# VHH binders against C-glycoside deglycosidase alpha subunit (carB): the designs that were tried, part 32

Target 1, 368 residues: C-glycoside deglycosidase alpha subunit (carB), of Microbacterium trichothecenolyticum (Aureobacterium trichothecenolyticum) (a0a0m2h8p8)
Amino acid sequence: MTALGTPIQGVTLYSFTRAFHGREYDLEGLIRKTAADGFGPGLEIIGFSSFRGFPAIDDAYAGWFRDLIDEVGLVTTSLAVNADIGIHRDRLLNQDELIEYMTLQIKAAAKLGFPIARVQISIEPDSMEALAPIAEAHGVTLALEVHADQYASHPRILALRDRYEKVGSPFLGFTMDWGATVSGFAPSLIEAYRRRGASEELLGQVVDLWNTYYEQGPPADQADHGQRFGSFIGLAARHGRPDLGIDFGINGTGLFGPARVDDWRTIAPWIKHVHGKFFGIDENGEEPSVPVRDLVKLLVENGYNGAISSEYEGWHWNYWQSPFDIISDEQAVQRSAAEAAGSRMITDLAEARTQLGAWLPNTEGAHA
Key: E = the ipSAE of ESMFold2; O = the ipSAE of OpenDDE; V2 = 0.75 times the mean of E and O plus 0.25 times the DockQ between their complexes.

## First folded at step 13 (VHH; framework vhh_8h63_2)

Design v1 (from u1 with S56Y; at its last look DockQ between E and O 0.39; V2 from the best seeds 0.00; counts 0 for: pae O 4.7 > 2, unsure alone 62.0 < 65, grease 26.3 > 24.2)
Fold by ESMFold2, look of step 13:
Structure v1 (fold): chain B 368 residues (1-368), chain A 118 residues (1-118)
Amino acid sequence: as target 1 above (368 residues)
Amino acid sequence: ELQLVESGGGLVQAGGSLTVSCAASGRTFSDNYMGWSRQAPGKERELVAVIYSGGYTYYADTVKGRFTISRDNAKNTLYLQMNSLKPEDTAMYYCAAYEKYFGETDYWGQGTQVTVSG
């Protein structure tokens, strides 16, 4: 029999960004709440946004963080790192500078206890190849995020996959972001537009336009992408709401990726981590726009033993619902989906630690 | 945090040309959209032009054929070339970067004044 995967339940603190930026919670408070509310055992954190002074992490701070994680009963899974070359006010990083910047972040991930660094899609294959020995030396797997408007079979992603195969390092892979495989415009976003006064006629046509593009699948090229965006702008303008056109276009062409669930099979052997991106939970306790059950089934059937970090992204527009309840409900869908696929989500801390360690490459040569 | 600074505004005679620029800092332009909007005294801010990194452009009907938006990714800079200027083009011109998300993630510059004398 082929072994079914038993994904590890987890969450990314990105899900709670509004509460964090609104100062309702600080980092320690969110970590404690994550454990208390049962969102773990897996914990993903955005390094650049969460750790003061990142990537410069002193030993005392790292010790405090590791002690906190042990105290509350979580396991660190992935640290989201920043590959953006525009961090200077007056110039872009060159490749050597990017490699040095990434090296500091890999070291920070190791120091903080994260075995995975989630890398933004902007990084090029030559840079990922150059980073492989550095990742190996520090015991940190680099998992490049595949999210909308990219998708698993996108030529850029396939080029990375082919480079990973050539390099042969087990420390290179992908983070699967469920936003690439959306099947419906998020109803909570439609409600947000309604609260801004959009008419039901306009909202219906936005959904219909998106569904038209969904039936076509991902844009054929960048020109097609841009024309889809222009169509959303034109739609808003025709209804006397040009103020909404950019929002429709940005979300409709950039946030809600229309690739199909089975597309993920194209890179399945290289998936090291999963962003369980989602946008809300409906009155039936289901995610109406992301095919969570099909995605979990695909992961289970493909033997995936890594973490699925629930990643609530509706916080950008949904100010009328608690993100904590929404996360709890989405994780229940994931657990139910794994059971329906003949497996389960791992929610036990000790089991999660053992399995994560077995899932990822060994740390021989690591300095953390 | 992304910051946008416009420059290049000024006084120009009707029928003349002017280029305004927008320097981005703090991070790269997203792979989504950047654009120019304008606000004349007593009027609401209006979209002027948008560009996607793949070269697709969108222009408001009031400027189509006269204005050209472009970007230089190596310099992290957005441009608006304005030709055949009319007094009606007089406005504060704002650079914008649009994130993939509703409302809270749009970035705006402080603006650069363009004044067209007729």
Scores: ipSAE 0.350, ipTM 0.718, lowest interface PAE 2.8, mean pLDDT 88
Fold by OpenDDE, look of step 13:
Structure v1 (fold): chain B 368 residues (1-368), chain A 118 residues (1-118)
Amino acid sequence: as target 1 above (368 residues)
Amino acid sequence: ELQLVESGGGLVQAGGSLTVSCAASGRTFSDNYMGWSRQAPGKERELVAVIYSGGYTYYADTVKGRFTISRDNAKNTLYLQMNSLKPEDTAMYYCAAYEKYFGETDYWGQGTQVTVSG
């Protein structure tokens, strides 16, 4: 039996994207704010959106960044990297160039002190295999994000898992995104549609439609998924709001995934990082659309000792509530859930650093 | 910012086939839902097909079984294979990218003209 895990409390700066866009904080300011408000100790950052010149990071900047992290009392967990082959306007990157481009980002992650690079869901097994030795060489774990509309038991994800097994590298894994296993639409999303003039009848039917699919489970195949997408479009059209149709479809099938929490057990041993995606906290202090408590319990029961990076995704539509308050409340739910599961969330910096260093692979233990 | 450029349009006889393409640049292609819409003269723009980042697809009933949407992430390109074309398929075809999350932000190309002669 696996010992109970002690997940590390953390946050992704992505949660505060609106603050960046509004220029309320620069990177340093937000990092300091994050630490001061107790959202750490784990810290995830998106490379391209946060670091100037990414993935080209000079030594001085890396030094500055590391010093800052130490000063404020955080531990870097994951750097979100991108497979953007369209970075140039004049031409696209080929596969070899993609690998090279990813290599630069892996190097940047290592230089900045991130033990994990979150890789986008679009990366193929061949590419992951090719990147494995590079990751190992730099001591960076590649954690491909399992994100709606996919889920743990999705054929593509299983193919990746199988490739991981074949490759045998401890530096390959997954980032678990809670959006793949939600239990309903976020009330704030519904409110956003309401503010866009959607009728209560339409909103009720949208929710009912999603719930119907939830009861059915994840789509059986592409055709089924397409049909579900179309049904949201059709529903909007029937209510005289075709302009909302695509939004319903995207959110209903691509952001709010209907897989069950237990689905994550399929890939649990390979989960290296967690996006604690959530959308809001209600008046009772609970997340009404994400089964946070069950998800944390699952992680604890599976011996997960990595970070849970709170990912407040509701910022896309929720401009009327503070992300800081919402994230604070959500992390309280995580802590409570971990305790209920017979464990705890690690909130101590030193403990977090020690645990993460011991739990993640390093170059010394690679293929041992 | 995402730039979209359509190509491949032209004149084709009824029953014929045509493939239109959309080259994406400026941002990560894989993070977007991608789709094709079309607009015929005097008509509203209508959604033709959508493909998810994960590869799942949607088709309008009017094109289901005849059209195939696909994406090549390695080429950062979206495709629409159109078979058994009909005169009523005549339209300006637009490539679209939708934000993966809330979906309020849409990106459009300039379109490529498809004309099907009877």
Scores: ipSAE 0.022, ipTM 0.467, lowest interface PAE 4.7, mean pLDDT 90
ESMFold2 (binder alone), look of step 13: mean pLDDT 79; pTM 0.803

Design v3 (from u1 with K100Y Y101K; at its last look DockQ between E and O 0.67; V2 from the best seeds 0.00; counts 0 for: pae O 3.1 > 2, unsure alone 64.1 < 65)
Fold by ESMFold2, look of step 13:
Order: sequence, then C-alpha cells, then structure tokens
Structure v3 (fold): chain B 368 residues (1-368), chain A 118 residues (1-118)
Amino acid sequence: as target 1 above (368 residues)
Amino acid sequence: ELQLVESGGGLVQAGGSLTVSCAASGRTFSDNYMGWSRQAPGKERELVAVIYSGGSTYYADTVKGRFTISRDNAKNTLYLQMNSLKPEDTAMYYCAAYEYKFGETDYWGQGTQVTVSG
C-alpha cells in the first residue's frame, strides 16, 4: 500500500496578476503578503514577468531575492519559464536556439533557488530529452504543464510520458493543472457574462451545452473539438449575441477541461508539481467548478509529497471580489480535503523545506 | 509582441477563387485561436472562420463549403482559401488572434481588401 501523501500548501503569484499589473503590489509586496496572509510556505513565480532582467539574473539581485524569501519564511517551489519559439519579431527559434534559451532559464531558476521549472506544453519530446542533462547539471526539475485543452491521457501527453520513461531522468516530469478536470462552468464567469448583458436564457443554454459535453468527456479528436467550439459560437449567434460567441467557445472548450479526476492516474508517477487551478469560492466555502476534494484525495492516496500551488484563474473576469480572500478560502478547502483523506497539508516552513528536498531529485550526482 | 499582417487581397470575378494570408510574428500560434473576420461597406464586422493551433475549425454559415481556413505553424501563417466567390463576399478581410483571458488585448491585422465583380 502506498503511504499517504502530505502535499505542501502553496500559491502561484499568477493568482494576483491584476494586482501586480495594476501596480497595487510590486514583487516584494506580493511576496511579503503571501507570507503574511499564510498562503505559503510554497511559492511559485512567473520568471519573465516578475524578475528584472530575466533570464539574465545578476548575483546581487539573486542575493536580494533569496534573502527576502528567507526573511519572510517561504520555500521557492516552481519557476514558470517561457518556451515560446516566437520571441523574435522576424523569425522562429530552431531547436538549438530553444535549448539555449531554456538553458538560460534553467540557470536562472537554480540561481534564484527554484528546484522546479514549469515548462509550457508547446515544447516537443525531442527538446525535453535534450534538456534532461542540462536540468540534471543544475538541479532543476523540468515539469511540463498539463492543462486544458490537454489532459493526462491525451495522446500528446502519453507520448511525453513514454519518452520520459525511455530517457529515465528523474529531472523530467509534469505539472498537474486542475483546469483539465473541471466539473462545472464557473458561476463567476456566468456572472461576468451577465454583467456584459447576456440574457438569462442564453446563460442557461451555455451551461446546458457545456454540461452535455462534460457528460461526454474530452473530445475524441480535433473534429469533435472544432464542432464543440462551433456549437458555442452558434449558440451565441442564435441569441443575437455573436459578440460573445468566441468567448463562450474559447472558455467552454479551452479553459474548462472536462476530463475526469481518475484520468490523472495515467501520469501520476511523473507528477512533480501541482497547479491548484480554480475559478472561485461560493457562499458555502466550496469551489463549485473544480472537484478540489476529489483531486486532493487522489494526490494523498497516490503518495504525492510535492507542492500544490493554488492558482486562481477567475481574476480575468472577477472585479468584485478580492483575490487574496479567494485564495485563503480555497486553501482552507484543500486543508479540509487532505484531512478528510486521512492526511494533511504541510503548512510548516521547516517541514516543507525538508520534504520538498526529499521529494525532488538532487544535483549532486549529475556533474559533482 | 504579436503582429499580424494580411496579404493576398484583390479583384476577382464572381465564381473565382482567391487566397488571403496572415503572417504572425512576435508570438507563436500555440494555444491561440486565430481567425478571419470581414466587414463589407455599410455593414457590421462578421466572423468568417476560426482555427485552433491544433487544427480544429469553425465556419460561418455564409461561407461553409466555399471557404477553407488553414494554418502553417512552421511559418506562423494563417490562410483563408475562398472558392466560388460571390459579390456578397466583397469586404475588408481581417486576421485576428483571440485570447480567453479577460483584459488581454485581442490582436487584429490592418486588413486586406477582397472585391468580387459581376
């Protein structure tokens, strides 16, 4: 029997993107608030949008950052890095250039103290294989994010899993994003559409359409996906709101993934980090769109000892609630769910630091 | 940053064919929904076709069976093949990239004129 996991509580600063872009908080302020509000001990940060000069990080700046982390009592867990091959205005990166760009970011993660780099799904298996020795050399686990419209048993994800098994490096894995396993169209997004003038009749039908597709599960192929997309667009047009059609289609087929919780078992041994994506908290203190309790139970039963970074996505449309209160409420659900599963979430700094170090591979053997 | 540039518009006789292109730069198509919209003189802008980076497509009823949207991810380029053109297809054709993140800018090209005579 696998020993029960004790996931580490944490947050990604992605959750507070509007406060950061609106200049309510700078990076230091968000880090201090994360610690003060009890969202840690785990901390995930987006590299290119947060750190001055990223991925070129000078020693003084890295020293300042690491001192701040130590001062406030957090544990750096994951750094979101950029794998976009279109960063140049006049051409795409080839594989060698992508590897070089990723190498700079892996080095930046190591310098800043992040043991995990979250990699975008766009990177191909050959590139992940090429990066494995580089990840090993710097002690940084590459965790490719599986999010909607992908899911654990998607052929593309299975191809990556099979390549990881062939390569055999403990420095390759996945970041599990809960957005792939949504069980209801987010009520806060429905409210946002209502504020944009959508009729109750239209809103009811968009929910009904999504529920129909949820019962079917993930689309069987690209043609099915496209037909679902078109159905949302057509629905909006039939109600005289073609201006909402793209929004319905993108969110309904691209943001709210209808895969089932048990689907994650397909890649469970390779899960190194978790994005606890969610869209809001209702009046009962529960997440009505993401089966948080079932997901935490699955992780506990599978022996998962990594971090769960709460990732609030509703900030895109929810201007009437504080993201800080919403994160606090969602983390309470996670703690309750872990207890109900016979375990607990780790919230103690020293315990989190020790467990994270034991959970992830170390750099000592690679090029010591 | 993302830039979209359309090309390939022009004058064509009714029943003819034309392909318009949209070159994207500064960002890949990854995770983006891209599409074509058109605006005829004196009319509202109309969605024509959408394609996801993975190949899934949608077409407006007015163009189904006549128009084909496609993309070449290696060239970061979007295409619209227009067959059996009618005078009612005359419009400025715009390329767009869509985001599902509220508050993010959707990106639009400058447009390319398609004029169908006769």
Scores: ipSAE 0.470, ipTM 0.779, lowest interface PAE 2.3, mean pLDDT 89
Fold by OpenDDE, look of step 13:
Structure v3 (fold): chain B 368 residues (1-368), chain A 118 residues (1-118)
Amino acid sequence: as target 1 above (368 residues)
Amino acid sequence: ELQLVESGGGLVQAGGSLTVSCAASGRTFSDNYMGWSRQAPGKERELVAVIYSGGSTYYADTVKGRFTISRDNAKNTLYLQMNSLKPEDTAMYYCAAYEYKFGETDYWGQGTQVTVSG
């Protein structure tokens, strides 16, 4: 049996998107706030949205950033990178150019001190294979995000897993996104629809519809997924609110995934990073829509020693609660869950650094 | 930021076929729901079809069996093949990209006019 894991507490700055966009904080300010409020020690940052000139990072800036991270007492965990082949207006990047583009981002991650690059779900197995030696050369683990509407046992994800196995590089893995395995709609989302004038009847039916699909499990195929999407559209229309239909569909089939928590066991050995996606904390201090406790338990039981980056996704619709308070409460749930599972969340900086360094591969140990 | 530009609209006779396209720029739309909506004069904008990254599709009942939505991620382009066109299909057709967001955060093109003569 695998030893129990001790996940590292962390946060993605994406959780604070509203504060950032509202210019309440600049990057430095947000990093300092994150540290000060105890959301660390793990820190994930989205590259393109946070670093000017990304992926071109000069040495001075990298030095400054690293110094800042050290000063405030955080450990960089994951840099979210993009496989955007449409960066030019006149043409798309070909495969070679994509690899080069990704290489630049990997280099940036390394320079900034991120041991993980989170890559988008759209990346293909061939590309991941091609990037493996580049990742290894820079000591950066590529962790492709498993995000709803996909899930661990999704054919595409399994194909990637199989490719990982074939390639045999320790620098390839997954970012587990909890949105793929939720247990229901977030109450705050329902409230947001309510505030948009949705009737209680409609909202009840939307919830019931999702629950029906939850009981059935993830979509069997793309046709089924489309049908489910359409069913939300139709439901909205039948209630005289076609304007809500697309939102219901997107959230019901794309943001709130119906896979079971145990599905993650399919790829557990390859999970290198975790997006602890959640949507809110209720009056009892629990996340009512994400089975956080079960997810943490699963990670602990599978010996996960990486970071869980709290990803507050409810900020899209929740204007009435502080993301800082909500994240604090959610991390408390994580800590409690880890303890209940016979382990703990790592909240000590030094321990986090040591563990992460041992958990992830490096260039010296890549062939061990 | 994602920019969308529709093209391919025009005048077509009833029973005819037409394909409209939506070119994306600024970033790829591989992880987005993409859709076509249309708006006829004096009517509300209505959703016509939606496709997700994995190929899942939705069609409005009014176009089901006649229209086909598809995407080419390699070309960063969305398509709508319209067959058996009817005068009732006359509208400005808009391309949209949908994100996992709430509210008015979708991306829209400027539209392409499709006119079906009876």
Scores: ipSAE 0.517, ipTM 0.835, lowest interface PAE 1.0, mean pLDDT 93
ESMFold2 (binder alone), look of step 13: mean pLDDT 79; pTM 0.800
ESMFold2, look of step 14: ipSAE 0.463; ipTM 0.776
ESMFold2 (binder alone), look of step 14: mean pLDDT 79; pTM 0.798
OpenDDE, look of step 14: ipSAE 0.123; ipTM 0.622

Design v4 (from u1 with R27F F29V S56Y; at its last look DockQ between E and O 0.16; V2 from the best seeds 0.00; counts 0 for: pae O 3.1 > 2, grease 25.4 > 24.2, SAP .671 > .668, placed apart)
Fold by ESMFold2, look of step 13:
Order: C-alpha cells, then sequence, then structure tokens
Structure v4 (fold): chain B 368 residues (1-368), chain A 118 residues (1-118)
C-alpha cells in the first residue's frame, strides 16, 4: 500500500576517478560535465578526496562551491565522509576523538550544502548513537553504507537497524549499495584478466565458481567466507596463475556480493540514499552483473523518494571505454526500469530539490 | 604516508613457535585486506595468510592448522602466530595491504626474517 517512489537520478563523482586523477578534469570541470551531460540533478562527492583541506573547509571555498552548484543546476545529495581511526601516523583515534572528527565532517557537509553524510561501515553502533544529536543539530542525515561483503540481513547490519529503532532519530539510516546484490561476475573484469594473459579455461572456471557461490547465497559465517576466498586463490594456482589469486578472491567474495534483491526489504524503512553501484554496460545496453531493473523496481514499489547515485566501479580495470558513456547508458536503464515499474526517475532540478527536502528530516529548529 | 613495518622475526628451533607483527600507519588494518607472504632466497613470493574486516581468513595449505593470522584493531597491528615450525618455513616474511577492488597490492613492508633450525 505504499505509494510508488520516484527516485531522483544522480551520480557520484567517484565514477570518474580516473579522469580526475589523470588531470583530464578538475573538480569544477567534473561538476560542469555532470550537469551538461544530464547525469544530475543529484550530485554526490567524496569529501576527503575532492575538497581542498577537508574536513576543514574554508568559508570562501564553500561559497564558491555552492555558487557553482547553483549555476550549473544540481542538487547536492550525499557527501562521503571518512570514519578511519588510523588517520594519525603516531596513534589511532580514541572514541572521543572519532566523535570530534565526525563532527567536523558533519559540519563540513552542512557548510557545503549536503543533507546526507555517507558513513563507512566501520563506525560502531555506540558511536552512531552518540552522533545522532550532532547530526540533528546540523541538519545532516547519517547514512551508514551497506556494501559487499555485507548485506541487508547481515547480523551486523541488523544490530545497527535495531539500534536505530531504539534511538528513534530520523537522522540515522543506511546507504544502500547495489554491490551487495550482484547476480553475475562482471564481463569487463573478465576482459581485463584476459588482457593480463588469463586463459579462457581459467576465466570460464572463475565465472562458474562464482555462479556456484551465487546459487548458495551469502556465506553462512566467517569460515564459509574464508573457504570461498581460498577456493578462488586455489583455482588461480591450479592454472599456473597464483599472481591472480588475491584478485580473484577479493573480487569473487568481496566486490560481487551474492545477496538477493529482496534482502533489501529487511532495512528498507531506513534507506536514505542509494549507491547505484555497477560495473559496465554490455552490447545490448544492459548491466549484465547487477540486477538494476529489479533493484529500481524494488525501490519504486517501496516508496523510495531519495537519490540513486550511479556509481561506476569498473574504472579500476576498464581503461578502454569512456566512463561518461557508461554512466549515461546505465542511467537510461534506471529510467526505463522506473517506467516499467509504473513510475519515473526524477530528472527535473526543481522537482528534485522539493522532493529531496520532503524525503529527509526537517532540521531548521535543530540547526544549532 | 602509508607504511607497514614488520618485526618479531628471528631464529627458532624446529617444532617451536614464533609471532611476527606488522604495525600499520596511515590506514586502518580492519578496513583492508591484509596478509602475510613469504619468500626464501631465489624462490617466488608465496601467499601465507589473509584477513579482512569481518575476520575472514585464508591460509595456504602448507601452513593451515599451524599458523594463525590475527589483528589488534586498537594497535592497528597485524600478527602471524606460527606454531610447529619446520625448516621449510624459513623465509623472509612480508606484510601486505591489498586493494579492495582488482586485488593489486598497494603496500608491502620491508620484511622480517624467520629462520627455523633442525
Amino acid sequence: as target 1 above (368 residues)
Amino acid sequence: ELQLVESGGGLVQAGGSLTVSCAASGFTVSDNYMGWSRQAPGKERELVAVIYSGGYTYYADTVKGRFTISRDNAKNTLYLQMNSLKPEDTAMYYCAAYEKYFGETDYWGQGTQVTVSG
């Protein structure tokens, strides 16, 4: 009985990391291209890799950024923040220092105009609870990312969901990362292995092994995960390619999460943002590894009105295709999928701004 | 600057035990695929053990049941406990951190020598 959702189209600039680090584009250039190529209206940025001095953001710099966003016609959706306690060379952050560090980043998100901070899974439930009033005070929703090798019904994620229920703050939730619900080994990664000299027999067996684990679903426990990891390493070694073993293991058990699309229903009420992670587009114009159409349908049917940031991850290995064309093609799949589900993706700027504001908790009175 | 520093190597008698350590700086051990590899002179580097954030582990068949990889998140340190040591375990032991995607190793330590006599 939930009204159909109208997810907001968007992109994370993480998708264009090679172009940014290769100096083809600077930050302003990528923002302008995002608007010009129609990848918006939603815009997600990784704070610690993109903004000068992050999390210490100069007021003039923040002003420049907000002016640019207004000029090109985008909506800031999510800022990826850093929960890494190993940022000092000399020591780890203690708990109070972590809260202080996260507070600085929440303030930076607010200053830059991002209503969501995407939080890494490494933050403990006690820390998320402690951050709730800070998030409320600054009007920034904390959305802890659920990604491979975890998944919505993973015990750790369920423990967080239960903590969110007890805390009761609308400023706590999840970022849904589609990498947890992969249905096929990425063909572009297979092509990358082929270019590194992997035999067709080895490549076929890697895919077959992954498909075997996909049929079983997520590993039952730590030991099962480790055995799967070891099976990929052993496979590489048996073909005389031990140099590929770690690569197969990490990707086969860590990057391509085998949970089913319906698993997301377990945390659906707490999903505030979506990483539309994907690995490529095939000759038929479809994503062969991530069930994009089923995932969009699930979001529409569950009334999801937040943003979906297309997140191309194939740039790590695919140097022969343009990431801009790949994003454009994947977003077309999302729009088609939403239409097929009886709804649509929001691509209009004014509509996106209004809907995002209604989707996220109101913070004007708590903004102190 | 990201850095891995191994320590704890030395000479040990066959059948004995030894723990080697790897102190990490500039990143969080618990958020990365971390591992131990070893290399005897003139031989190829051999993967020994791997651990990741959920506590997932892998061991090479040659060490399974005798070696244990672990970490202390508070100290940001990786360990390899080596029991029932054999002369064939003699090697330089390297700590590594791996990329989460594509599996390329970004960082290696300088190594710590383990020598098993008898």
Scores: ipSAE 0.435, ipTM 0.761, lowest interface PAE 2.4, mean pLDDT 89
Fold by OpenDDE, look of step 13:
Structure v4 (fold): chain B 368 residues (1-368), chain A 118 residues (1-118)
Amino acid sequence: as target 1 above (368 residues)
Amino acid sequence: ELQLVESGGGLVQAGGSLTVSCAASGFTVSDNYMGWSRQAPGKERELVAVIYSGGYTYYADTVKGRFTISRDNAKNTLYLQMNSLKPEDTAMYYCAAYEKYFGETDYWGQGTQVTVSG
């Protein structure tokens, strides 16, 4: 039996995208706000959306950023990086070009002080294997995101796991995204559709359709996913609202995944980072669509000592509630859940830094 | 100001290839659910491809294996590479941003015309 984990409280700035794009805050302002409001100590940032010139980061800027992080009392956890293959108009990036492109981002992560690079689900096992020595050289853990419509026991994810085992690098792992193991549609999403004029009948059927798939389990492959996607589109059309069909499909299959919480046990030893994706907090202080308590319990029971980055995804449609308030409430749920599981969330900066340093591999301890 | 601007359309022979682009302003492509739809004369607009913020892609059965949706974060641009084009692919191709601005309407570009000659 593994010791109980003590996850580190954290947040991804992605949660505040609306505020950022609305120019309510610049990057520095948002970082300061994050710290001041107690959403830390863990901090995840999306590279391309937040750092000008990414992945080219000059020393002065890196220094400034690190100083800022220290000043406000946060610890950088994960840098979300991207695998863009469409750089050329006439062709896609080949493997070598992709590796080079990813290398630049890994270097940027290291330079900025992020011990983890969150890698997109589009990355293949061969690429991850090729990137492993680069990651190790820079002391950056690559954590491929398991995101709906995929899930921990998805064949692709298992293939990656198997490759990780083969490679044997401690710098390869997964980012667990809670969106893959949702228990239902967010009420705020349903409300958003309601505000767009969707009938109660349509909304009821959309929910029922999702629940049907939930009972069946997650899609086994891309074909199944496509079928489910199409079914949402068809449902909208049958109710005279084809304009909602794509949104139903995207949310029903790509954002709200139907896998069970226990599915994460399949890859638990390789979970290096967690996107605590959620969509809202109800009047009782609970997340009605994401089994946060069960997810935190699972992490604790599996000895997870990494960060949980609260990822408020409801901001896409919820413009009537403050993301700051919602995230605060959600993190309270996490803390409560951890305690109920016989552990706690780490909210102390010094403790977080120490634990994260011990939790993640470094170049000195790699393969030791 | 949010804007999507498509480009790259044109006339191409059957079996040929073409890449259309969508330059986004006011939001980050990589942070959104983005997609391509197309509309042929006299037909309804149909979804062609979607890319999720996490990078996963969806394709309509009619284009699967032939079309590739991708993005360049540095350029904040969405792409659709179309191979093995068929006359049936002739349509106005539209770029869309989904979900992020869920309130009333999705964001659409003006479209770019793709014509495939037989």
Scores: ipSAE 0.165, ipTM 0.661, lowest interface PAE 3.1, mean pLDDT 91
ESMFold2 (binder alone), look of step 13: mean pLDDT 80; pTM 0.799

